VH-VL binders against q9nrl2r1430to1533. Designs and how they scored, part 58

Target 1, 104 residues: q9nrl2r1430to1533
Amino acid sequence: GGVHELSAFEQLVVELVRHDDSWPFLKLVSKIQVPDYYDIIKKPIALNIIREKVNKCEYKLASEFIDDIELMFSNCFEYNPRNTSEAKAGTRLQAFFHIQAQKL
Key: E = the ipSAE of ESMFold2; O = the ipSAE of OpenDDE; V2 = 0.75 times the mean of E and O plus 0.25 times the DockQ between their complexes.

## First folded at step 4 (VH-VL)

Design c9 (framework fv_nezutatug; at its last look DockQ between E and O 0.18; V2 from the best seeds 0.00; counts 0 for: pae O 7.0 > 2, placed apart)
Fold by ESMFold2-Fast, scan of step 4:
Structure c9 (fold): chain C 104 residues (1-104), chain A 123 residues (1-123), chain B 107 residues (1-107)
Amino acid sequence: as target 1 above (104 residues)
Amino acid sequence: QVQLQESGPGLVKPSQTLSLTCTVSGYSISSGYYWHWIRQHPGKGLEWIGSIHHSGDTDYNPSLKSLVTISADTSKNQFSLKLSSVTAADTAVYYCARTKYYWGSHRYGMDVWGQGTTVTVSS
Amino acid sequence: DIQMTQSPSSVSASVGDRVTITCKASQSISSYVAWYQQKPGKAPEPLIYDASSLESGVPSRFSGSGSGTDFTLTISSLQPEDFATYYCQQSYSTPYTFGQGTKLEIK
């Protein structure tokens, strides 16, 4: 993709980062604080990583960008039971993402 | 400064619905993360009743068997608790409280509380 | 539901003492612990959030520590205004739960 697609991905990532349910997703989970996370989650990802990939033009298709965002939510729901603060934040942020992603 | 103020009847009869309102001043309900209801039975500790996210999503303590409804009225900058079919066991001081959003933080602590309102359930 | 158990249930201390209160969760809750101070007839006042972060305006003699299941609140040099009941609370999952309280009394 071009400048147009990069701008769209940047705008969406900025909207996600700004959202008050973004806190579980801003950066990678700490191995020191959560030692078993990386035993369970094999493809860790976070908004800071996704944003860096956008800035480096690493997404060639909108589907690749969407796949990384969906991986981030999938990891959240795989690790965190449904009544946790992380799972609740992830559920609301994912719904917000689905609405915004219609622009892509 | 931000202030929360509970209001409602001090006496409620058994089997009736308890209705309490929390009025928020100096801060918009829409800018908060979560708004909570907590109660404290005489001589006992604190019990979380439920919460409402600024989007309208609610979470309730399952021990209250769906007797609880929490709602928000952003135009009045208030949120409310309804507890149906009350008994003497619902006699308590009722508090409202805020969880404030800090960017990048999972604070979830309750940083501002109302002064509390005493509710007695008696015939 | 996650049970929060405080120890001790009551403690007697003198001004200038170092006081520690412990809170144990029935399962791992990361750092999702807040601490509150309550004086008779008053609403709880927040002291600590996220296990170790001090609330604005709270004196530096208060500190929190811990992660997982074991958490502590420490008052490094007890002052007369610190005699109160202290509560821990978890916000890891709903329903949010409080400890039973620790009453800090004058020796």
Scores: ipSAE 0.642, ipTM 0.881, lowest interface PAE 1.4, mean pLDDT 91
Fold by OpenDDE, look of step 5:
Order: structure tokens, then sequence, then C-alpha cells
Structure c9 (fold): chain C 104 residues (1-104), chain A 123 residues (1-123), chain B 107 residues (1-107)
């Protein structure tokens, strides 16, 4: 049911945040540190935002939740070259997510 | 208007290191763009040497036997090429260029080029 | 490495002619092909990106097509300023590779 799904979303977000490769995704990219980021990425998102949406019950379907997570990774891979630490971390975290998402 | 300008010695002796700098104006190299070095031997085609992203991500042509190093200095809005142990085969016009929107799945070629600088390897 | 086989190596044509240059990739590279024009003593200038997208400022008589392995640059009606050498380039993956070039000469 909905409550179980909400709990599952919460748990998965917690697991993602605790993952060693979550550091690029914990919060929105700083415009000060990356001045051109928001010129490139038009739909910014991060784990803290996703967590907030989960807490507010904004996800009615698991697919909506998954879409936001995938968007987060997509943004990372769009901005960061493949060999960057961010992209590498993203690749590993996404793989982890895909495994965990199967449980949703 | 974005402009790229190559600079460096036009003559290098064999076994020495070729050093070139590309100065970018009208645009910051601290962007999502890749910045490239390409060369063209006299009367021949184009050969990609390597590229750099402002993050420090570099990529080099595996076919080059000489040691290639590309670096960037964001404070000067420049990126550089070093090619060690040069031979006569390294005589060429060297270009720096920018790849438009090279990130993720978007790869749109090189939209801005320098005018090129001739480097001759000779004793 | 991905090989770009460009043809022909040279072509003679007259003003007003339709000219076609082809490039074949050694593997599928989707639409990640760019075309350049180079005049003697000058740097290459971009014409086409993403196989079929015209660069800003490039005359509409230039067009690109293709996907996968086979790509084409077409000049619908040659103008005097179009006589130059043309190169294709795959932008699919590094190392980036160029075609051998096509020298377009006046007949």
Amino acid sequence: as target 1 above (104 residues)
Amino acid sequence: QVQLQESGPGLVKPSQTLSLTCTVSGYSISSGYYWHWIRQHPGKGLEWIGSIHHSGDTDYNPSLKSLVTISADTSKNQFSLKLSSVTAADTAVYYCARTKYYWGSHRYGMDVWGQGTTVTVSS
Amino acid sequence: DIQMTQSPSSVSASVGDRVTITCKASQSISSYVAWYQQKPGKAPEPLIYDASSLESGVPSRFSGSGSGTDFTLTISSLQPEDFATYYCQQSYSTPYTFGQGTKLEIK
C-alpha cells in the first residue's frame, strides 16, 4: 500500500545518502563553486530535495520517485565527464540504486 | 566572441619537448566544454591529440608514441600541450579547439578553432 | 579506434554543381558526426554537427545526412567559395578520428 511504499522510499533514500558515493548528490550543486552548472542543467535535483518530497508524500507512484532519482543521475552524467570522480561515483551509486529499486 | 589563439616556439629540436599554449578569450574555460589539441602534418589530414576539461579530466590519443600532457590554467584562461621526445614526424600545424556541448550523450564536434601555429622539428 | 573512411579523396566540379561526399564509420556511431571545411593556410571551419545539423552562419546549400555507419555531406549548388578540402569527424568516442579529407577542385 501507499504507506508501505512511502516507507520503502524513505528507507531507500536513507540508504542512498549513507552510501559512500552519495557525496555528489547530497545537496544541490553550488552556483558559486560551479558557476555554469545551472546554465547546463535545467532540472536540478538532489537527495535532500527527493527526501523532502518523500516526507511530504509528493510521490504517488514508485515510478515518479524513480524518475527523480534517475534525473539526479542523468544530471550528473550530463555535466560531468565520464572519468570524473563525480561521474564515477554516480555510476556506482546508480548501480546500487537499480538493485534496491527492484524491491519497490 | 570566443577566440582561441595558439602560441609557442615554431622550432623545436629533435628529442626536445614541444610546448604550446592556447589562450581563450571571450569565454571561460571553466565550463562544460572540452578543449582540444589537433595537429595537421604538411599536406595531410587532421589528427586529434587530446583534450581537457576544466575539471582536470584529460584524454589522449593512444596512437601517439610521444608523451603527451595537456593541462589547464583557469586563472589565465589557458590550456597547454606538451609533447616530449619530438621527431620530424611531429612537424605540423597545431590547432587548439573547443568541443561544443561535450558532456553526457551530447557530442557536437569542434565549433571554435584557433588559427593554428606551425611547429617544425629540425636539428 | 573508430575509422572514418571518406570518399572520394578528390572531386572536380563546376560552379552550380551538386556535390556529395561520404564517410563510412568502422562501427555504428549513431549521429555523432561533424563536417568541416578547410581552405589552404586556414583552420578547419565547422559546417555540420550531429550528422545533419547546420552550424550557425553556414549557407543552407550545405547539408548533412546519415546515421549508424554511413554519412553524407551535400552541397546542393557549388559556389566559388566552396572549393576547399572537407573532412568528416566522428565525435562518438575518443580518440576522435577524422576522414582522410576530400579536396574539392574546380573542373
Scores: ipSAE 0.019, ipTM 0.690, lowest interface PAE 7.0, mean pLDDT 92
Fold by ESMFold2, look of step 5:
Structure c9 (fold): chain C 104 residues (1-104), chain A 123 residues (1-123), chain B 107 residues (1-107)
Amino acid sequence: as target 1 above (104 residues)
Amino acid sequence: QVQLQESGPGLVKPSQTLSLTCTVSGYSISSGYYWHWIRQHPGKGLEWIGSIHHSGDTDYNPSLKSLVTISADTSKNQFSLKLSSVTAADTAVYYCARTKYYWGSHRYGMDVWGQGTTVTVSS
Amino acid sequence: DIQMTQSPSSVSASVGDRVTITCKASQSISSYVAWYQQKPGKAPEPLIYDASSLESGVPSRFSGSGSGTDFTLTISSLQPEDFATYYCQQSYSTPYTFGQGTKLEIK
């Protein structure tokens, strides 16, 4: 890892944000709108937070970056049943992420 | 406060398409909610027809899937039901409803209902 | 599809009685059950969500419990306005399904 990995992380986050299925993941789930979310999900994370961590060079290993992205999807599947629009979007975006990560 | 109001013809002939519209006031249908159609047959229980999500995704009862279409018109703040090839079995009171929360809709029932509109299918 | 079976189909009770209505799911659905009250000629009114959470404005004499497959709605000390038909609904997965209803009538 170094500068080249940080550029790859930023590129990947930008691709995720641009994807049509990113809408559930752009920012942290609101406690006001979803009061019980934080009772169920103990390690919340979202694309805006991951992007900030990339910008601040907080990832020392590629595995740390990948773990945060996978945590984001895991939280979605833990909170939402498979047939919800949020879970379906998560499934498609996760598949896209895996494809894009291979290219980097 | 949000209010839902069904509209459409009360009488439809067999084999025709039933078209209903739910007009939403006090809230935008493009928000983070699920918007549902439910019907209640005479003297019987309730049947969920389907829903449309604020993302545009739809989900339909498999028993009706090839016959039903739910769509939204955000410029009019309306969502609509079309049910094709109706028979007398489609005679019911039709309700529109919403699920209260954007995330975690599985935890919630339908917190706002329209008043219902009676549809009779007869020749 | 998840079937929701209510019991009893009807009950005759007096003002002041305690009434319990049960709903059984054909598979485990965690706590994802809602309850509705419906009076003749009106839309269903929400009572309970997530098995036990009271909807806003619903009198505290209504309560819900259960997890897995077995759920109950309890009405303590019935009031005249409580005579209606009650429905459970699973919100676990589509197609969302309702119990057949329980008609609560005055003796």
Scores: ipSAE 0.068, ipTM 0.730, lowest interface PAE 5.4, mean pLDDT 89
ESMFold2 (binder alone), look of step 5: mean pLDDT 92; pTM 0.945

Design d1 (framework fv_iluzanebart; also named y1; at its last look DockQ between E and O 0.09; V2 from the best seeds 0.00; counts 0 for: pae E 14.8 > 2, placed apart)
Fold by ESMFold2-Fast, scan of step 4:
Structure d1 (fold): chain C 104 residues (1-104), chain A 123 residues (1-123), chain B 107 residues (1-107)
Amino acid sequence: as target 1 above (104 residues)
Amino acid sequence: EVQLVQSGAEVKKPGESLKISCKGSGYSFTDYWIGWVRQMPGKGLEWMGIIYPGDSKTRYSPSFQGQVTISADKSISTAYLQWSSLKASDTAMYFCARLPYGSYKGTYYMDVWGQGTLVTVSS
Amino acid sequence: EIVMTQSPATLSVSPGERATLSCRASQSVSSNLAWFQQKPGQAPRLLIYGASTRATGIPARFSGSGSGTEFTLTISSLQPEDFAVYYCQQYNKYPLTFGQGTKVDIK
């Protein structure tokens, strides 16, 4: 054993994953369960994909990381009407993200 | 009882504008999608698009995108289908229908239908 | 878009007989298929959704079966009020698409 130090991006992704409102965002939307999703959403993304990109050091700028998180929320609001549980979770999680992202 | 009531028949000339209505009652109007379906004389059913009245989010069939506008006024539980400039080829029966609101389960079957609005466009 | 093809175009049946209507999708729609009945001068009426679930108020003589690309609507003992046009509709993929209809006529 060694000590593993997490990046600022990894810390933020962990905080998002642990949030009660992360459930719509943990993994890509299932094509089997929601077949019309990929007809409407052209750039699908989820927290597991973003976390893998962080771990592979694929984000060169904080803006690139923030853009992927914002795309995830934008996809949620585009697909889901504002009164759905998914959209409400997205609204709360996005507000939490904006507070945490000020540290980047 | 749950019902959708549509506006009456229309007779128009090419180039005229038109707005037809679909009023919901007996349920929470903002909790369901409203869809529009065209049926040309002697032909089958064609899906045009849907609207969620709670936030006015719309989705259109690609063949109807830019040809019509779907809107809703949730204060009077009414959805609308409108044309800026009618063509003779718009002559058809137009139905509105209620669809269960979709979460990640995807539920776009039409469970309650309006009686239809006949639109005739001729010179 | 997914093309829905119904057969036969017209079916002639006597009251009390079984009617079987077919619907084929150009690609899989899982079980996201609905059946509608339309009588002359009337709006369509939902009969079946989810390929096999009967809508509220629909008589037990109507049943749906199938999944993927091949679907069947069965009317086990045709009543006089059942003579109508029947449409299948997929809601698996955007845009939503209907079959061309099967007309059930009295023999």
Scores: ipSAE 0.241, ipTM 0.776, lowest interface PAE 3.8, mean pLDDT 89
Fold by ESMFold2, look of step 5:
Structure d1 (fold): chain C 104 residues (1-104), chain A 123 residues (1-123), chain B 107 residues (1-107)
Amino acid sequence: as target 1 above (104 residues)
Amino acid sequence: EVQLVQSGAEVKKPGESLKISCKGSGYSFTDYWIGWVRQMPGKGLEWMGIIYPGDSKTRYSPSFQGQVTISADKSISTAYLQWSSLKASDTAMYFCARLPYGSYKGTYYMDVWGQGTLVTVSS
Amino acid sequence: EIVMTQSPATLSVSPGERATLSCRASQSVSSNLAWFQQKPGQAPRLLIYGASTRATGIPARFSGSGSGTEFTLTISSLQPEDFAVYYCQQYNKYPLTFGQGTKVDIK
């Protein structure tokens, strides 16, 4: 809820999208490129979807917004082995997110 | 504490039906795949299949397709392994096991195991 | 399906010795391989996943290596509690398959 929280969500999403390590998270994983992803990850989410939910005011609590962001990272770590570029990018972006999320 | 608790040992006759259970606790049951593994007396481990209790999607090994039914009742956090007509060759230890959260290609290993259910099918 | 073949069938070792167990896949499984330990009357215990990552609580003497079709589990200094049967499992392609096991016996 609240106008201040919505503005904070938007600011945080913009910071995440601009981060160098956002590349694995910008859009939902392609079923063509990764055919088994949707058989394995049951609750897919990405920054473009989260950004649209912020724009449509679909988050009523900061916890709801944080949960979607954490789900995004959890999916990455569960699908990608620890040594992959995707998992390493996820680790760095998640650390950045935790610092920025203190503003919520 | 994450636990998988299986139903007790069974002694059955050939031709009878049987449904054994695996109850999960200490975690969100519908968010984790559950697998079943057979171990014949004195033999190794055989993967039978897995189920995602959230939507009941199942995957069977070819050796067990049509031989058993894997199901779940998410309202009571329980997975099942079921035979419509037992054979003496079904005598074995049966384990259920949980796969890691959101299981995907890099995480389809079994990390939490039930204690096993001994099924004996005799004369 | 992918056939997993373990060797040797039985490995006789003394405490303190190094044990090396092999697992071969009939086709590439990338690094999607796990190792399990099973003692008599017990459920299997996960040791290694991702070919080389130790599961939570597994001692450092257990290590895994390999990728593709050839994998090894090494116990660098065998302890009395390590005498058990060891299984590899691939999870690269359905159906999930186990090797037939390697029994590590006291010599």
Scores: ipSAE 0.000, ipTM 0.575, lowest interface PAE 14.8, mean pLDDT 87
Fold by OpenDDE, look of step 5:
Structure d1 (fold): chain C 104 residues (1-104), chain A 123 residues (1-123), chain B 107 residues (1-107)
Amino acid sequence: as target 1 above (104 residues)
Amino acid sequence: EVQLVQSGAEVKKPGESLKISCKGSGYSFTDYWIGWVRQMPGKGLEWMGIIYPGDSKTRYSPSFQGQVTISADKSISTAYLQWSSLKASDTAMYFCARLPYGSYKGTYYMDVWGQGTLVTVSS
Amino acid sequence: EIVMTQSPATLSVSPGERATLSCRASQSVSSNLAWFQQKPGQAPRLLIYGASTRATGIPARFSGSGSGTEFTLTISSLQPEDFAVYYCQQYNKYPLTFGQGTKVDIK
């Protein structure tokens, strides 16, 4: 763990951000664009927030990091019906994440 | 033709359970939200909650949270509204309605309505 | 929740005359505002959505305007079949909420 885990988390976040399906997850949802979002989602999170936590070494365990990523996807599927572009992107990105997470 | 057809009128006593239905046809039932609206006798419309039949995602009005259960069976294109124990104050007309999902905005309006189900609860 | 307030409670209008209904939101609902018509013994019918877009099949005499907190439904020339109760509804924020309704009856 330690430095090695931090590097692994950083690398995985970079890969997630660079993925074609990362667009719904790059930053927190805008309340202006989606005015009802925070009525539904009570624990908002995004890749930029997760990246910041990684940079600050806030993840002591891989499970903590994974939990935040899964929360991000959970929020997406909670708010968006499965047939939306956001949910579809989330499904693909989550699948990618699950593969990469096996390396942690 | 897009239609929502609701189950028939109900006459019940306080304490009884009840489940009314709303069946959709003429469109992809799993791609639209279904909402329930209460209208007490001589009163206005009250939004109760919505469900997405595709995955049974359900959202309630705070006023109705825990008071009713909204569910759906997508295999028969039907949404449900149910009570575990009816009260006299549940006497009302209940409407279901289809809600087209607003792309990217998560907003929706009710474009097609069922004919309503009258529920009467009295001793 | 966002409180929707309609005025007047009752509007008496003669056939052929103009009817103007008001709907006010306690906070901004942007343009996420719908208007419904309900006749006795019938389900509500969607007239306008997005504050100003007529639903399919709705006559041109119905028009909606406004944004933010102030909205108006206008019936340019009232027809006999237009006497009913009209409701506004916001769908900008959960929970969705209706106005208390305006009854349009014959003068």
Scores: ipSAE 0.710, ipTM 0.900, lowest interface PAE 0.8, mean pLDDT 94
ESMFold2 (binder alone), look of step 5: mean pLDDT 92; pTM 0.940
ESMFold2-Fast, scan of step 7: ipSAE 0.025; ipTM 0.708

Design d10 (framework fv_iluzanebart; at its last look DockQ between E and O 0.02; V2 from the best seeds 0.00; counts 0 for: pae E 19.9 > 2, placed apart)
Fold by ESMFold2-Fast, scan of step 4:
Structure d10 (fold): chain C 104 residues (1-104), chain A 123 residues (1-123), chain B 107 residues (1-107)
Amino acid sequence: as target 1 above (104 residues)
Amino acid sequence: EVQLVQSGAEVKKPGESLKISCKGSGYSFTNYWIGWVRQMPGKGLEWMGIIYPGDSKTRYSPSFQGQVTISADKSISTAYLQWSSLKASDTAMYFCARLPYGSYKGTYYMDVWGQGTLVTVSS
Amino acid sequence: EIVMTQSPATLSVSPGERATLSCRASQSVSSNLAWFQQKPGQAPRLLIYGASTRATGIPARFSGSGSGTEFTLTISSLQPEDFAVYYCQQYNNWPLTFGQGTKVDIK
C-alpha cells in the first residue's frame, strides 16, 4: 500500500475514536475489571493498538486494516450479550465504520 | 419469591435424545445468566456451561463442548439442556442455577439453584 | 483450567466444635471464590461469595477468609444441621471450577 492509504486509515481511526459509541473500544479491556475476558477472547485488540499500527505503517492493504477493526467488533459481540450497553455501542459504531470504510 | 423449577426425572436408553428444562420465576429472567452443573452419582459438582437468555449467548466448559446443547426461550423464562444421543455415562443429577450479570469482577456466583433433574441412562 | 483442591476430604467433628475447611487454587483467583453446602438429596446452597461475604439468610457462624490461592471456610459452633458436604468454587477464570468437596461428618 501507499501513503494515501495511511492517511485514510488515520482519518478513519480518529473518526471512530471521536464517536460517542467508542468508549468500549478505546483501550484494551482491564483484566482487573473483567478477569475472565482473556480466557474467552484470544486475539484482544482496541482502537489505541490499531492507531499505533497505522502510525507504524504496519497496514499495507485496506483489507488488513478492516480485518483488525472487524476483529475488535467480533470480540465485543463474542464477550458481551447483545442487550448490553457495550454490545449496543458496538453495533452502532460498526454500522458507522461500514459507511466510512466505503471510502477505503 | 425467586425460584428455578426443573423438569422431572428421566429414564432413557443409550442413543435416545433428551431435553430437560429449568423455569425461572420471581425475577427478570433476561438479567441473569443460567448455568448448568452435573453431579454424577456419589461424585462432586462439575461445571457444564452458561446461557444469557436475553440473546441466547452460550459458553461451554471445554469438557462439555459438543456433548450437550444449552438453549433458552425468554418468552417463557425457561432454559434447556439437551443431548442428541445419550450415553450411560450421562447418568447424573443435573442442576440449573442463576448467576448475576455484570461487566465487573465478582458477578459469576450461583445464588439460586433449581431442585435438580435426575437422568438415568441404561439399557 | 484452574484446579481447586479441598482438604481434608473428610472432617469428623462433634456438635458445638469449630470446623475449619481449606480450599487451594492452582493459580490466583483474587477474591472470586464461593462456598456451597450440599445435604444428601438436595441442591447445593450458596453460603459465601467474594471469599468472605455471607449470602442472604446464612447464619453468622459461617465465615470465609482468604484471597489469591488459599481460602478457608470456618463454622464456629457446628450445629446438627451443618453435617453436609462443602464445595469451594472459583469464578475468576473460565471455565468455572469446583473443588472435590469436604464431607463434615459426626465424630
Scores: ipSAE 0.256, ipTM 0.787, lowest interface PAE 3.8, mean pLDDT 90
Fold by ESMFold2, look of step 5:
Structure d10 (fold): chain C 104 residues (1-104), chain A 123 residues (1-123), chain B 107 residues (1-107)
Amino acid sequence: as target 1 above (104 residues)
Amino acid sequence: EVQLVQSGAEVKKPGESLKISCKGSGYSFTNYWIGWVRQMPGKGLEWMGIIYPGDSKTRYSPSFQGQVTISADKSISTAYLQWSSLKASDTAMYFCARLPYGSYKGTYYMDVWGQGTLVTVSS
Amino acid sequence: EIVMTQSPATLSVSPGERATLSCRASQSVSSNLAWFQQKPGQAPRLLIYGASTRATGIPARFSGSGSGTEFTLTISSLQPEDFAVYYCQQYNNWPLTFGQGTKVDIK
C-alpha cells in the first residue's frame, strides 16, 4: 500500500494492456457472444476493471492487486482448454506479467 | 493472513549437507521475492541472497555466492536454503523474509519475516 | 557495495525519554532506506521504509527522516517494549546491506 505501489500497479497494468496477447483480457467476456461463460466463471475480472480499480486507489494491499491479475488468468485457464488461442495467449501474457514484475 | 513458516532447528556435524525450508501462505507465493538473512550468534543481520519463485531467478550477496544454494518449489509455495558441506562457521540463525511486490527501486525491503531456523554445526 | 554505518553502537535511555539513532551510507541511497527492530529471541520487524514512511501497525512514536547519506530514526517517549536492537538497511543498490545495529538499553 502507498503511493509507490500504486504507481507500480499503474505501470504494470499499462504494460499488460499494450501487450499483443492482451486481447482476451481487455474487457469482460460478452454473455451474448459466449452464453455459457458466466455459468462457469463466477468471479469475472478483466484488465479494464483492474485498471479502473488502480485509478481509484481501491487496492489496499499489493496482494489484492496480484490476486485480481492471477484470477484473470485462472478464469482463462478454467474456461478455455489449453490448446485454444485464448489459453495460449493467457500463458504468454502471464509469463510477461511475471517478468515485468521482477523489473519493478 | 500472510505467513512464512520455517523448518525446525538443526544440529549437524561439519561436512554434512543441509536443506532448510521456508513455506509461504496467504499470498501469491510466485509473485514475491524471498530473501535469506543470516545472523551469527550475538551478531547483526547479513543479507545472503534473494529468489523470485515465479522463474527461480536468484541474486546472491558476494560473500555468499558459491557458499549456499537458494532455490524454490512453487508447486508447494516453499523456498530453500542449502549447503552441500557445512562448516562450524555456518552456526547461525537463518531468516527468510518476503520483499514487497513491485521489485523496482524503492521496494527491496522485507515486509514479512519467518520465525527463523537455528542451525548448529559442531564436532 | 554500500557500507551502512550506525551510531551509536549502544544507546542508554530512560523509559519515557527520546532516542535518536543515526545511519550513514557510504554513498547516496536517495530515500531507499528501511529501519528494522529486533527484540531478543525474535525475528526482525519492519518499522520504516522509504526513509520516513511507517509500516502498517507501527506506533506514531517511531519516525524516520533523512535522504542521501544521512538518516535518523527517532523514538519519542520510549516504552518498555522498545528496548531492542535497531538496524538500518539500504535498498538503492545491489547487494542489499544492513548497518551493524544500535542497541537501545535501559539507562
Scores: ipSAE 0.000, ipTM 0.557, lowest interface PAE 19.9, mean pLDDT 87
Fold by OpenDDE, look of step 5:
Structure d10 (fold): chain C 104 residues (1-104), chain A 123 residues (1-123), chain B 107 residues (1-107)
Amino acid sequence: as target 1 above (104 residues)
Amino acid sequence: EVQLVQSGAEVKKPGESLKISCKGSGYSFTNYWIGWVRQMPGKGLEWMGIIYPGDSKTRYSPSFQGQVTISADKSISTAYLQWSSLKASDTAMYFCARLPYGSYKGTYYMDVWGQGTLVTVSS
Amino acid sequence: EIVMTQSPATLSVSPGERATLSCRASQSVSSNLAWFQQKPGQAPRLLIYGASTRATGIPARFSGSGSGTEFTLTISSLQPEDFAVYYCQQYNNWPLTFGQGTKVDIK
């Protein structure tokens, strides 16, 4: 409850989460669904984790925030071939992010 | 009909280079992984590596990393396995196979196989 | 890597009899286990995936069971065309690994 003004980071995360192509990135990949994922991806990250870091004020610089978002996309493209639905969604979401990040 | 057709048998000498092929048909070649499997004479199956022809992303078994090169030409629906310098111990049957791939599905079994390419390396 | 161990090395069975093949994983592979059949001079053929799902065109006499580290391939009534080498393969972890195979021959 109560009125709260979102920071630029918070607002951008909200916009990313609400995007139609956010579905691969909302939470960490399930090891049950993708047994080999963590054999390949050594620095897993997702929007819910990034949101938590924002809420905890762990980002002191915009570059730190951007690095985590880029890591998230990098992980997606590292694991998923380009023609997969996840990679395609990631490509579109990343493009959206790059536009929004110019405001930071 | 989904098919993988491999190139013919090879007889080579140690030190020679070699590139064998695997051509897919009857399906969207760029949407499935292609794997390579080695079978030495009288022995079992060994996973070598895989490639996604759509973007040529490759993954190798640790035992074969740096020992062979896997590539693909999606314009002709063909995957390749090559050696820069053959050894006598490379003598084996080599199979290519299609791997159904669905992101977050955990499907890495091989559902369609090529007929195999016999490679013989001897002095 | 995950080591897959099959037993027995050779299984002698008469036509019409039941054949039971075992596959053990050095660590859990969940249900990410496939079975293949290979006849002399031929490429392997997929029989079962997901531990218990028959591939397209595979006769009902073939069945797979198990999860975790213990798996079984059963041929309820062995047919003449079933004499071959059978391999299990895990795809739960990289690298993909095969068992050493079980040869099913005629008794």
Scores: ipSAE 0.013, ipTM 0.678, lowest interface PAE 8.2, mean pLDDT 91
ESMFold2 (binder alone), look of step 5: mean pLDDT 92; pTM 0.932

Design d11 (framework fv_iluzanebart)
Fold by ESMFold2-Fast, scan of step 4:
Structure d11 (fold): chain C 104 residues (1-104), chain A 123 residues (1-123), chain B 107 residues (1-107)
Amino acid sequence: as target 1 above (104 residues)
Amino acid sequence: EVQLVQSGAEVKKPGESLKISCKGSGYSFTNYWIGWVRQMPGKGLEWMGIIYPGDSRTRYSPSFQGQVTISADKSISTAYLQWSSLKASDTAMYFCARLPYGSYTGTYYMDVWGQGTLVTVSS
Amino acid sequence: EIVMTQSPATLSVSPGERATLSCRASQSVSSNLAWFQQKPGQAPRLLIYGASTRATGIPARFSGSGSGTEFTLTISSLQPEDFAVYYCQQYNNYPLTFGQGTKVDIK
């Protein structure tokens, strides 16, 4: 779309980054510190990558932006068991995202 | 005062089981990782593994995977290191240390250490 | 695993003099490097983390520098209580690895 859509995506990503539960999602998981991550997760993504794509106008449809955010959460739940602090943070941040995305 | 207090020295025979402890106090036990480090007599420091007491998630050094078990009981702020069957080569000083909560992407520097538990295994 | 190499193995220094200890990593560890002091019969004590950040309560005479593969610990005016073994440790890659240690003893 348009300038309104791009501004909304930028605002939403900034709000996600500032959220207390964003810490597992700020940057790509280190393959050096967590080598088995990339054996399990085939399409890694993080908020810094998504923000960069928004700023470069790489999302043609709102659904593409939403798909990348959902992929980020899906990767979290695939790698991390449900009882981990990462999975719990992901659950709360995903709920926050769904509420904020409805306001678009 | 933040401190880690370890259990006392142990003298064991090969084939015996052993469980040593590391009790945290003066801080929120579930907000930090606990790591274990071995120091063989006259040698340097070796990383064994780590546990996050908040959810009992563990990660081992490849050299210690299957050789020891790391566990924790957050209700009493205590972490454990255990052997099912000791060997003479397990004779060493064992240290526990806390690390800031950094999750799977965080940093792992050890800021507070226990006093060490000396384990002697001889026939 | 990343191999950490410390030099010299032993450093003899007089009180009041500057001591300089080196640590080299077999591959880049960024700034994810810590320095520890260990006295006989005691647990290691954290001095520096993040290559250059002093831990709480560590005297200003201890300073760390470097990044990538080359790191230095400097003690600007050695005190009697500073005679100990010093270890560097990388926490950039798992498993965490330590250097073999540098013993600082009295000249």
Scores: ipSAE 0.011, ipTM 0.596, lowest interface PAE 9.7, mean pLDDT 87

